# VHH binders against Chlorophyllide a oxygenase, chloroplastic (CAO), part 7

Target 1, 101 residues: Chlorophyllide a oxygenase, chloroplastic (CAO), of Arabidopsis thaliana (Mouse-ear cress) (q9mba1r221to321)
Amino acid sequence: WYPVAFTADLKHDTMVPIECFEQPWVIFRGEDGKPGCVRNTCAHRACPLDLGTVNEGRIQCPYHGWEYSTDGECKKMPSTKLLKVKIKSLPCLEQEGMIWI
Below, E stands for the ipSAE of ESMFold2; O stands for the ipSAE of OpenDDE; V2 stands for 0.75 times the mean of E and O plus 0.25 times the DockQ between their complexes.

## First folded at step 4 (VHH)

Design a6 (from a1 with V11L P45L S49A L59Y A61V S75A N77K T78S P88A L93V S112R S113G; framework vhh_surovatamig_d1; at its last look DockQ between E and O 0.03; V2 from the best seeds 0.00; counts 0 for: pae E 15.7 > 2, grease 31.6 > 24.2, placed apart)
Fold by OpenDDE, look of step 4:
Structure a6 (fold): chain B 101 residues (1-101), chain A 122 residues (1-122)
Amino acid sequence: as target 1 above (101 residues)
Amino acid sequence: EVQLVESGGGLVQPGGSLRLSCAASGFTFSEYAMSWVRQAPGKGLEWVASISWSGGYTYYVDSVKGRFTISRDNAKKSLYLQMNSLRAEDTAVYYCAKDSYSDYTWGSYDYRGQGTLVTVSS
């Protein structure tokens, strides 16, 4: 486990972009309030997700509005049929004032 | 260009106090966690303390807990380290460090200043 962010910096509507294993990731809080870590790349057009917003426990891509949950599953595809799409995720936990992956 | 300029170092007796400052420029200061690191003579770089972007959380190496306080003023783009009850083993060059989002390792930074020397001696 590696500490990668401060608990205090991870609000319900904020996210923390990081690089881990030479890949871009983003940390945010899910609907249950628990931190999650997913690839910082939208499955649609590879837009960085940290450029978007966190909405009710999902990160929203600013390009086309695709939303992902903390497990990496796409939950919303505006103006199209929702397809079964999932981006990579990492185990994430909160302990001792830090977010760990 | 990222610039970090430390100040406030000097000679102090054991038990004394110093307050270090760091002036930051060349990046959006308020969006980054900041850290102090130090290098004692003949030793490697050691992490000392970190503070979140908003100042909402601080973290310290065990040896300075209760003695050192890290703080920041985002409006002034400044980082501070209040050092109380200084000990000989605190003697080191202290560096202001900009935390990196491109490294998952705790305490990682991509820039640090020139440093300011703190000497604790009787």
Scores: ipSAE 0.018, ipTM 0.336, lowest interface PAE 7.4, mean pLDDT 92
Fold by ESMFold2, look of step 4:
Structure a6 (fold): chain B 101 residues (1-101), chain A 122 residues (1-122)
Amino acid sequence: as target 1 above (101 residues)
Amino acid sequence: EVQLVESGGGLVQPGGSLRLSCAASGFTFSEYAMSWVRQAPGKGLEWVASISWSGGYTYYVDSVKGRFTISRDNAKKSLYLQMNSLRAEDTAVYYCAKDSYSDYTWGSYDYRGQGTLVTVSS
């Protein structure tokens, strides 16, 4: 486990972009308030997700509005019927005032 | 190892055309969607265009629709971007990118090349 952020710095509407394991990731809080870590690349367009927003526990890509939950599952595709798509996620733990992956 | 090598960039006048190429190796090219992304000076990465693994579906950011055409040749493991009617705002380093929705492995290397510079200036 690697500590990557302070718990107090990760609020319900913020995200923390990080680079770990030679890949870009982004950390945000889900609807239950628990942290999650997903690949910082939208599955549809390869655009960085950290350019988007976090709303009600989902991170939204700014181009076509695809939304992902903390487990990486795509929950919304505004311009098409929802297909089963998942981006890579990492295990994420909140302990001792820190966020760990 | 996954390798993507972009070429075809250069200096061009507004209204001109360029064709970018990307040579892929180290993975089964025909199984992955591919994209072009760009980074203008002092800006973050902007998605430009994507093409499905078969070439049957293409997608473009609104600012390039009607001017840019993405294509691929799976036999040659190559991705292309034909850029017409170029504008000053198209000036950027252009990157060929392997679409990451198909990759779930840990420890993978960055999935874009070194980039090719496109400068649109009079």
Scores: ipSAE 0.000, ipTM 0.112, lowest interface PAE 15.7, mean pLDDT 74
ESMFold2 (binder alone), look of step 4: mean pLDDT 81; pTM 0.829

## First folded at step 6 (VHH)

Design k10 (from a2 with K98R S105A Y106F; framework vhh_brivekimig_d4)
Fold by ESMFold2-Fast, scan of step 6:
Structure k10 (fold): chain B 101 residues (1-101), chain A 119 residues (1-119)
Amino acid sequence: as target 1 above (101 residues)
Amino acid sequence: EVQLVESGGGVVQPGGSLRLSCAASGFTFSEYAMSWVRQAPGKGPEWVSSISWSGGYTLYADSVKGRFTISRDNSKNTLYLQMNSLRPEDTALYYCARDSYTEGAFDYSSQGTLVTVSS
């Protein structure tokens, strides 16, 4: 486990981009308030997710408008077709004032 | 039936400008990211630029950054590509493409619009 952010810095509508394990990741809170860590890359065109927004506990890709939950599953698309799309996620723990992955 | 109809191509001298248009029909245009893809004579397709469903985010191939601008008008179901500072290597058939939601895949028109840059 690595400490990657302070709990106080991760609010309900913010995100924290990090570099870990030689890959870009982004940390945000789900609708349940629990932190999650997903690859900082939309499944299509490798668009950085940290350039998007966090809305209702999902991180929204600025390119497609696709929304990912904290487990990396794509839960919402502007298109009418629901594709089974998943980006990588890491176990995420909030403990002792820190977010750990 | 999904239809994408490109227009605006032509012959231009190096350093010139052209604006391409793509009229989309048969699907809900505002729900899809859109792209421009080109194919030079004797070569495979090359991705040029993409724009998000809302128009708020754009991406460009390194070869066209700073010279081309992609935009869209969702009220008119139309995609645009403003091409400035054109070079001979920009000579190609340009295709409007609807993103297929798969890495490296596009749904695009078989028509295309020809852009020729020569002296």
Scores: ipSAE 0.013, ipTM 0.280, lowest interface PAE 8.2, mean pLDDT 80

Design k11 (from a2 with S100T T102G G104D S105Y Y106F; framework vhh_brivekimig_d4)
Fold by ESMFold2-Fast, scan of step 6:
Structure k11 (fold): chain B 101 residues (1-101), chain A 119 residues (1-119)
Amino acid sequence: as target 1 above (101 residues)
Amino acid sequence: EVQLVESGGGVVQPGGSLRLSCAASGFTFSEYAMSWVRQAPGKGPEWVSSISWSGGYTLYADSVKGRFTISRDNSKNTLYLQMNSLRPEDTALYYCAKDTYGEDYFDYSSQGTLVTVSS
C-alpha cells in the first residue's frame, strides 16, 4: 500500500491525478463515497480523464462524455449505444486520513 | 439517415488560407465528437483533427498543429476547419466524420471537399 492523497483533498466532485510507477492514474469517489483508482485514460482515443469531471460517482471523459465507475466500467456513452468497455482499476483504501493504493 | 455535407474547398497558393464547413443532419450533432480526415492523391486516409461533443477539447495531428483550428456550432449543426499557412502537402479531399466507437472508424457519407495547394 502506498499513500497517494489526503482524504480532505478528495471531495465528492473532485479528482486527484497521480503517477504510480510510470503509469497515469486518477482517484475519485464513487456514489457510495468510497475512493477508487482508475487508469487516467479513456478507452476511446486515450483521452486523459483528469481533464474531465466527476458527476454522481462517475468520472466523465472530456472528449465525448463517456462515464466510468470506480471499478473502471464504462456506464454511459452519449455518442453510441452502451458497449461493455472497462479500463484498468486498482484496489483503493481510505484509512488514517489518507488514501492508499 | 446520417448526412454530412462538406464545403469550402478550392485552389490556393502556398501560405494561403481556407475555411471548411460541414453541415450535419440525421443525428443529434451535439452528442457526438466530430473529426476531419483527409485523403491525398495516391495515399490512404489521414486523420487531421477532432473536437469533443461540447467543443471544450480538441486534438490535432502533428502535421497540422499550429496551422489548423477545428471548431463547431452545435446550434447550427455545423463543424468547421480553419486552415492557415497551407502547404502543397495539404492537398487532399477533406471529409468530416462522426466519431464512432470501434477503433478509428468514422461514419461519413459525402464526397468531401477538394483542397489544392499549388503555385
Scores: ipSAE 0.011, ipTM 0.276, lowest interface PAE 9.1, mean pLDDT 79

Design k12 (framework vhh_brivekimig_d4)
Fold by ESMFold2-Fast, scan of step 6:
Structure k12 (fold): chain B 101 residues (1-101), chain A 120 residues (1-120)
Amino acid sequence: as target 1 above (101 residues)
Amino acid sequence: EVQLVESGGGVVQPGGSLRLSCAASGFTFSEYAMSWVRQAPGKGPEWVSSISWSGGYTLYADSVKGRFTISRDNSKNTLYLQMNSLRPEDTALYYCAKDYYGSGSYFDYSSQGTLVTVSS
């Protein structure tokens, strides 16, 4: 496990971009309040997700509004029929005031 | 209310050392990660170092790695920053902060901080 952020830095509807394992990732909280870590790349157009927003426990791409849950599943595709799409995710642990992946 | 009181700053020559202290009250100190943040004249806040609840994990900004050491004493509710090999660019007002780690940090400027001046 690698410490990547502090609990206080990951407020409701915020996100923390990181680089780990030679790849970009972004950390945000799900609707259950628990942190999740997903690839910082939208499956549609490869847009960085950290340029978007977090709302209701989902991270939203700023281009076409595709929304992802903390496990990397695409939950909403505005203007497109929902397809089964999943981006890579890592387990997260919140311990000792820090978030680990 | 949360209260943080920094001390230990002063004037020192390049290559010198200082140890900063932060006395915490108003919360259960041992349950929170703690950080040091500095602000140089005319610049925004820069995260310096962080330490986990137990002191088992520490993080440092690249600019201070190998020179500064963060530590804590949970029995005394006190956070420390040992600063060695000080450089003129380390000149800043130093603050301690609860749950602060770089980008997206929620830093409270209500405390006075402690001034560190590195000059020849």
Scores: ipSAE 0.000, ipTM 0.155, lowest interface PAE 14.7, mean pLDDT 78

Design k13 (framework vhh_brivekimig_d4)
Fold by ESMFold2-Fast, scan of step 6:
Structure k13 (fold): chain B 101 residues (1-101), chain A 118 residues (1-118)
Amino acid sequence: as target 1 above (101 residues)
Amino acid sequence: EVQLVESGGGVVQPGGSLRLSCAASGFTFSEYAMSWVRQAPGKGPEWVSSISWSGGYTLYADSVKGRFTISRDNSKNTLYLQMNSLRPEDTALYYCAKDSYEGSYDYSSQGTLVTVSS
């Protein structure tokens, strides 16, 4: 487990972009308030997710509005039928004032 | 039926400016990313710029960065391309395109012609 962010910096409806394992990731809180870490890349057109928003536990791509949960599952695709799309996610642990992956 | 009507093209001297417009209808404009694509005489299509559904995120081809600005007005269903510091190599038919979730574009068959000459 590596420490990647402070608990105090990860408020509801915010996100923290990080670099880990030579890849871009973004950390945000799910609907249950627990932190999640997903690849900082939307499956559609590879747009960075950290330029988007977090709404009710889901991170929204700035390009087409695709929404992802903390496990990387796409939960909403505006103006198209919902396909089973999933981006890479990492396990997260919140402990001792830090977020770990 | 998706309809895209481009306008604003013309003849301009090198260093000049033009503003292209695209009036969109037949779909919920505010829910789609939009792009500008151009085709120079005798060449294939070249992607120029894209803008997200909300207008909050923009992308540009390296050939136009710093010179062109893409924008949109969702209340008017209109896409824009402000072109500054135009060069002879910018001469092309310009098409606006509705970005497809399949990784392709829905183009207007009309386009608007931009000619940069002196």
Scores: ipSAE 0.000, ipTM 0.261, lowest interface PAE 10.8, mean pLDDT 80

Design k14 (framework vhh_brivekimig_d4)
Fold by ESMFold2-Fast, scan of step 6:
Structure k14 (fold): chain B 101 residues (1-101), chain A 118 residues (1-118)
Amino acid sequence: as target 1 above (101 residues)
Amino acid sequence: EVQLVESGGGVVQPGGSLRLSCAASGFTFSEYAMSWVRQAPGKGPEWVSSISWSGGYTLYADSVKGRFTISRDNSKNTLYLQMNSLRPEDTALYYCAKDSYTEGYDYSSQGTLVTVSS
């Protein structure tokens, strides 16, 4: 487990980009308020997710508007049939005022 | 049915400027990324620029970076391309395209001709 962010820095609509294990990741809160950590890359590699937004527990790709839950599953694709798309996610733990992956 | 109507093309001297417009209908414009693609006579299509659904993220081909600016007005369902410092190599038919991740570009436009000549 590595400490990657302070609990106080992660609100319901914010995100924290990090680099860990030589890969980009982004941390945000799901609808249940619990933190999650997903690869900082939309399923299409050209789109970093940390340039997008967090809305109602989902992180939204800035380019296509695709929305991902904290487990990396794509839950919304504007104006297209939802495909089975999942990006990588890491186990995430919140304790002692910090977020760990 | 997706409809894209382009305007603003014309003849301009090297170093001049033109602004292209694309009026979109038949889909919820504010939910899609949009792109400009061009095709010079006798050549294949070349991607020029893209803009995210919100306008907050833009991408440019190296050949136009620093000279062209893509923008959109979601309240008017209109996409724009401001072209500055035009070169003869920019001569092409310019297409407005709806960007679909799964299906590529949707060119339901006839294009607008841009000619840069001295």
Scores: ipSAE 0.000, ipTM 0.224, lowest interface PAE 10.7, mean pLDDT 79

Design k15 (framework vhh_brivekimig_d4)
Fold by ESMFold2-Fast, scan of step 6:
Structure k15 (fold): chain B 101 residues (1-101), chain A 118 residues (1-118)
Amino acid sequence: as target 1 above (101 residues)
Amino acid sequence: EVQLVESGGGVVQPGGSLRLSCAASGFTFSEYAMSWVRQAPGKGPEWVSSISWSGGYTLYADSVKGRFTISRDNSKNTLYLQMNSLRPEDTALYYCAKDSYDSGFDYSSQGTLVTVSS
């Protein structure tokens, strides 16, 4: 396990981008308040998700509006029929004032 | 209309360096991630590198990692690609791209040609 962020820096509507395993990841909270870590790239275009927002426990791509849950599943596609799409995610723990992956 | 004007391409020998520039207009440059994409003759486009809106983090294709450096100057609406240790396989037209999901990469059709000569 690696510490990657402080719990105090991760509000319910914020996100923390990190670089780990030579790939960009982003940490945000799901609607249940638990932290999650997903690849900081949208499935369709490799667009960085950290340029977007966290909306109702989902991270939203700033260009297309695609929304992903903390497990990497795409839950909303505003301008198209929902497709079964998933981006990579890492196990994530919140312990002793820090977020770990 | 989004306009992206690439420059800085040329002919270099293997192991040489080049710095590409992209002048952007028609959108709020500082609010978007930007990318470099290349296309060798007769091949499809290959993503090379991306940079966040602030310049705070960068991404590289495995083929260029450690050799190329992407950067930006938001005050000048300009994107850069510093290319070091160039190889013959880096020979391609290089395109600056605004990253977008609604139409894919929004980039110029012109590009700038990089030729790594023997």
Scores: ipSAE 0.005, ipTM 0.156, lowest interface PAE 10.6, mean pLDDT 79

Design k16 (from a2 with S100I T102S S105Y Y106F; framework vhh_brivekimig_d4)
Fold by ESMFold2-Fast, scan of step 6:
Structure k16 (fold): chain B 101 residues (1-101), chain A 119 residues (1-119)
Amino acid sequence: as target 1 above (101 residues)
Amino acid sequence: EVQLVESGGGVVQPGGSLRLSCAASGFTFSEYAMSWVRQAPGKGPEWVSSISWSGGYTLYADSVKGRFTISRDNSKNTLYLQMNSLRPEDTALYYCAKDIYSEGYFDYSSQGTLVTVSS
């Protein structure tokens, strides 16, 4: 487990991009308020998710509006009929004022 | 059935411009992302650009960023590609496609339009 962010820096609409295991990741809160860590890459042509927004527990890709939950599952595809798509995610723990992955 | 008809190709000198069009029918055009894909002589297909259903988001291959502009007119069911500062390397058959390019899977149901950039 690695500490990657302070709990106080991760609000309901905030995201924290990090590099871990030589890969880009982004941390944000789900609708349940729990932090999640997903690959900082949209399944649609690998655009970075940290250039997008977090709204109601989902991170939204800036290029096509695809929305992902904290477990990496794509929940909305505005320009495509919904398909089962999942980006990589890491176990994420909030403890002692820090976010760990 | 889905029908896509490309037009606007031609022969142009390096540094020139062309505007491609794709007329779509047989589906609700305004509900789908659209893409441009090209295939150069002797090479495999290369994704060029995509645009979201509303036109609010666009994405470009690094080889065309700053030179090409994708746009759409949902009232006319038409997709466009404005190509500026054309290079010999842009010589290809250009295809429009329904939906976003999905690694190795693309519906190439159209005939394409030929773009030749030569001196």
Scores: ipSAE 0.000, ipTM 0.123, lowest interface PAE 16.4, mean pLDDT 76

Design k17 (framework vhh_brivekimig_d4)
Fold by ESMFold2-Fast, scan of step 6:
Structure k17 (fold): chain B 101 residues (1-101), chain A 120 residues (1-120)
Amino acid sequence: as target 1 above (101 residues)
Amino acid sequence: EVQLVESGGGVVQPGGSLRLSCAASGFTFSEYAMSWVRQAPGKGPEWVSSISWSGGYTLYADSVKGRFTISRDNSKNTLYLQMNSLRPEDTALYYCAKDSYYTEGSYDYSSQGTLVTVSS
């Protein structure tokens, strides 16, 4: 487990990009308020997700608007039927004022 | 059916400016990323710039960074390309393109384009 962010800095609409295991990741809160950590790459065009927004507990790709939940599942694809796609996610723990992965 | 109609091309002197427009119809414009692609005489197509569905994210080819600005007006279903400090090598037929959500790296365009000629 590595501490990667302060609890207070991770609000409902913010995100924290990090580099871990030689790969880019981004941390954000789900609709339940719990933190999650997903690969900082949209499945559609490999676009960095940290350049997008957090919308209703989902991280939204800035290029095409695809939305991902904290476990990496794609939950919304504007202009197409939802396909079953998932990006990699890491376990995430909130403890002692810090977010850990 | 996707319809894309480009306009705004013309003849300009080196260092001049032009603003291209693309009127889109036949799809929900605000849900798609849009791009500008150009083809110079005797050459293959070259990607110029892209803009996200919301306009919050833009990308530019190295050859046009700092000179061109892509923008969109989702209320008017219109894509724009502001071209400044034009150079002879910018001479090309310019097309607007709609990205496809089904095919990564492909563009949907079927239009006549608008001709930009930079010469003295």
Scores: ipSAE 0.000, ipTM 0.207, lowest interface PAE 11.9, mean pLDDT 78

Design k18 (framework vhh_brivekimig_d4)
Fold by ESMFold2-Fast, scan of step 6:
Structure k18 (fold): chain B 101 residues (1-101), chain A 120 residues (1-120)
Amino acid sequence: as target 1 above (101 residues)
Amino acid sequence: EVQLVESGGGVVQPGGSLRLSCAASGFTFSEYAMSWVRQAPGKGPEWVSSISWSGGYTLYADSVKGRFTISRDNSKNTLYLQMNSLRPEDTALYYCAKDSYGYEGSYDYSSQGTLVTVSS
């Protein structure tokens, strides 16, 4: 476990990109308000997710609008048949005013 | 039925400019990423540029970076390609393409295209 962000800096529809374990990750809150950490890369065309938005507790890819939950599962594909797609995610903990992975 | 109608092609001298347009119908244009694909005489299709559904994210082939600009007007269901500093190797039939969302390099596009010829 190590600290990557302050809880106060991660708002409901905000995201925090980080570089950890020599890989890009992005932290955001799910609809339940709990933080999650996913690979900062959309499964389709490897687009960076931190260039998108957080919508209804899901992080949205700027290219196609694909939305991922905090566990890395793709939950919404606008105007496309929903396929089983998952990006990597890390365990995420909110304790002592900080977010840990 | 998806319909894509390209226009704006023509003959230009090296260093010239052209603006291509693509009028889209038969689908909700604002919900799809769009691309330009070209086919040079005697060659296979080559991807040129793509733009996200909102217009906020663009991608370009290395051969056209800094010279071409892709844009869209969702209120008019129209895709554009501004082509500057044209070179003889840009000579091709240019196709407007709707991204299929299946995988990289998968497109739905018109069979017609618009011809761009760069010659002295």
Scores: ipSAE 0.006, ipTM 0.273, lowest interface PAE 9.8, mean pLDDT 80

Design k19 (framework vhh_brivekimig_d4)
Fold by ESMFold2-Fast, scan of step 6:
Structure k19 (fold): chain B 101 residues (1-101), chain A 120 residues (1-120)
Amino acid sequence: as target 1 above (101 residues)
Amino acid sequence: EVQLVESGGGVVQPGGSLRLSCAASGFTFSEYAMSWVRQAPGKGPEWVSSISWSGGYTLYADSVKGRFTISRDNSKNTLYLQMNSLRPEDTALYYCAKDSYSYEGSFDYSSQGTLVTVSS
């Protein structure tokens, strides 16, 4: 487990981009308030997710609006039939005032 | 019915500039990412640039980075491509395209395009 962010910096509509294991990741809160960590790239054209927004506990790609839950599953695809798409996610823990992955 | 009408092409000298426009109708323009695609004579289509639904994120092919700027005006249902420092290899028919949102990415093209010719 590595500490990657302070609890106080991660609000329900905030995201924190980090680099870990030589890959880009982004941390955000799900609708249940628990933190999650997903690869900072959209499945479509590797668009960075940290340039988007957090909407109802899902991180939204700025390119085409695809939304991902904290486990990396794509939950919403505007203007297309929803397909099963999943980006990589890491275990994430909130403890002692910090977010750990 | 989706309609995309390109304009702004023409003949220009190397180093010159042109601004292309694409008027969109028949769909909710502000909900779709848009792209510019070009096709040189005798060649297949080449993706040039894309812009997110909101205009907040843009992507460019390496061949045009730093020279071209994509933008949109959602209130006018119009997509733009500002082309600077034009080179002979930029000569092509330019099409605007509605992104299909597939996981592999694909586009709906205009049938006519606008011709850009860069020559001395």
Scores: ipSAE 0.005, ipTM 0.258, lowest interface PAE 10.6, mean pLDDT 80

Design k20 (framework vhh_brivekimig_d4)
Fold by ESMFold2-Fast, scan of step 6:
Structure k20 (fold): chain B 101 residues (1-101), chain A 120 residues (1-120)
Amino acid sequence: as target 1 above (101 residues)
Amino acid sequence: EVQLVESGGGVVQPGGSLRLSCAASGFTFSEYAMSWVRQAPGKGPEWVSSISWSGGYTLYADSVKGRFTISRDNSKNTLYLQMNSLRPEDTALYYCAKDRYSGYDYFDYSSQGTLVTVSS
């Protein structure tokens, strides 16, 4: 486990981009308020998710509006029929005032 | 058949403004993200800005942030680029691009573009 952010810095509907394991990731809170960590790359050809928004526990790609939950599952595709798409996610733990992955 | 027709280019002095338009046809415009790309004389293409299908999300190249505004009118199938505080280095052919199926790196765009010249 690596500490990557302070819990106080990850407020509702915010996100923290990080680089870990030589890859870009983004941390945000799900609907349950718990932090999640997903690859900072939309499945629709690599748009960075940290340029988007977090709303109702989902991170939204700014390019086409695709929405992802904290487990990396795509939940909404406004410009296309919804397909079963999942981006990589990491286990994420909130402990001792810090967020760990 | 996808057709994109750019207009609005011209000659302006440094510090001036221009608004580019791109009239789209042959596809459901409101379902696709759109972009502006430019090519300066003797240089390769440079991505300038993108806008989501709804117009709710925009992205800008660092070179134009704070000066250019991308927008769209889905009722008119038209993409816009408002260019303010123009600089000589903004001189280029500007063309609009439709995102292709299978992602952001593939664009269908006009072969002609619209020329923007910023001259002192």
Scores: ipSAE 0.000, ipTM 0.124, lowest interface PAE 17.0, mean pLDDT 76

Design k21 (framework vhh_brivekimig_d4)
Fold by ESMFold2-Fast, scan of step 6:
Structure k21 (fold): chain B 101 residues (1-101), chain A 120 residues (1-120)
Amino acid sequence: as target 1 above (101 residues)
Amino acid sequence: EVQLVESGGGVVQPGGSLRLSCAASGFTFSEYAMSWVRQAPGKGPEWVSSISWSGGYTLYADSVKGRFTISRDNSKNTLYLQMNSLRPEDTALYYCAKDSYSGYEGYDYSSQGTLVTVSS
């Protein structure tokens, strides 16, 4: 486990983009207040999620409005029927004032 | 059969400009959002810019914001990228990509791309 962000920098509506394992990831808080780490890309090609918003513990793609939980599961798809879509996620924990992955 | 053919790449010096084009066929172009993705030699793919189906909404990576402009002409099934104030760091193969509602995740650029080299 490596520290990637300070607890104080990760508020309810903030997100922290990181590069790890040669891939882009983004860290945000779920509706339970716990941090999660998902691939920084919407399931529909090339849109970074860190350009979007965090809404009720889900990260929302600015491009399609698709919303993802901290586990990477798509929970909302405006303008289309909900499909079973999941983006990659990493184990994430909060200890000693820091976020670890 | 979906086909995307990029063109407009070349060799320019720092501060120069290039305009990339992507000719699309095999799908109803005006119903899909489109993107530009680039891949520098020895590096992974980097998203550059996206444009909505109508052209009314655009997104840019921070590294190109203010320098690049994405646009489209739905009557010609063509996507464009106007690149100004080019830097050596912009050297890459540039690919256009079609949005997909098939549940596919990640980058999808099966075409050959167009090479942009910014050399000082």
Scores: ipSAE 0.000, ipTM 0.119, lowest interface PAE 11.7, mean pLDDT 77

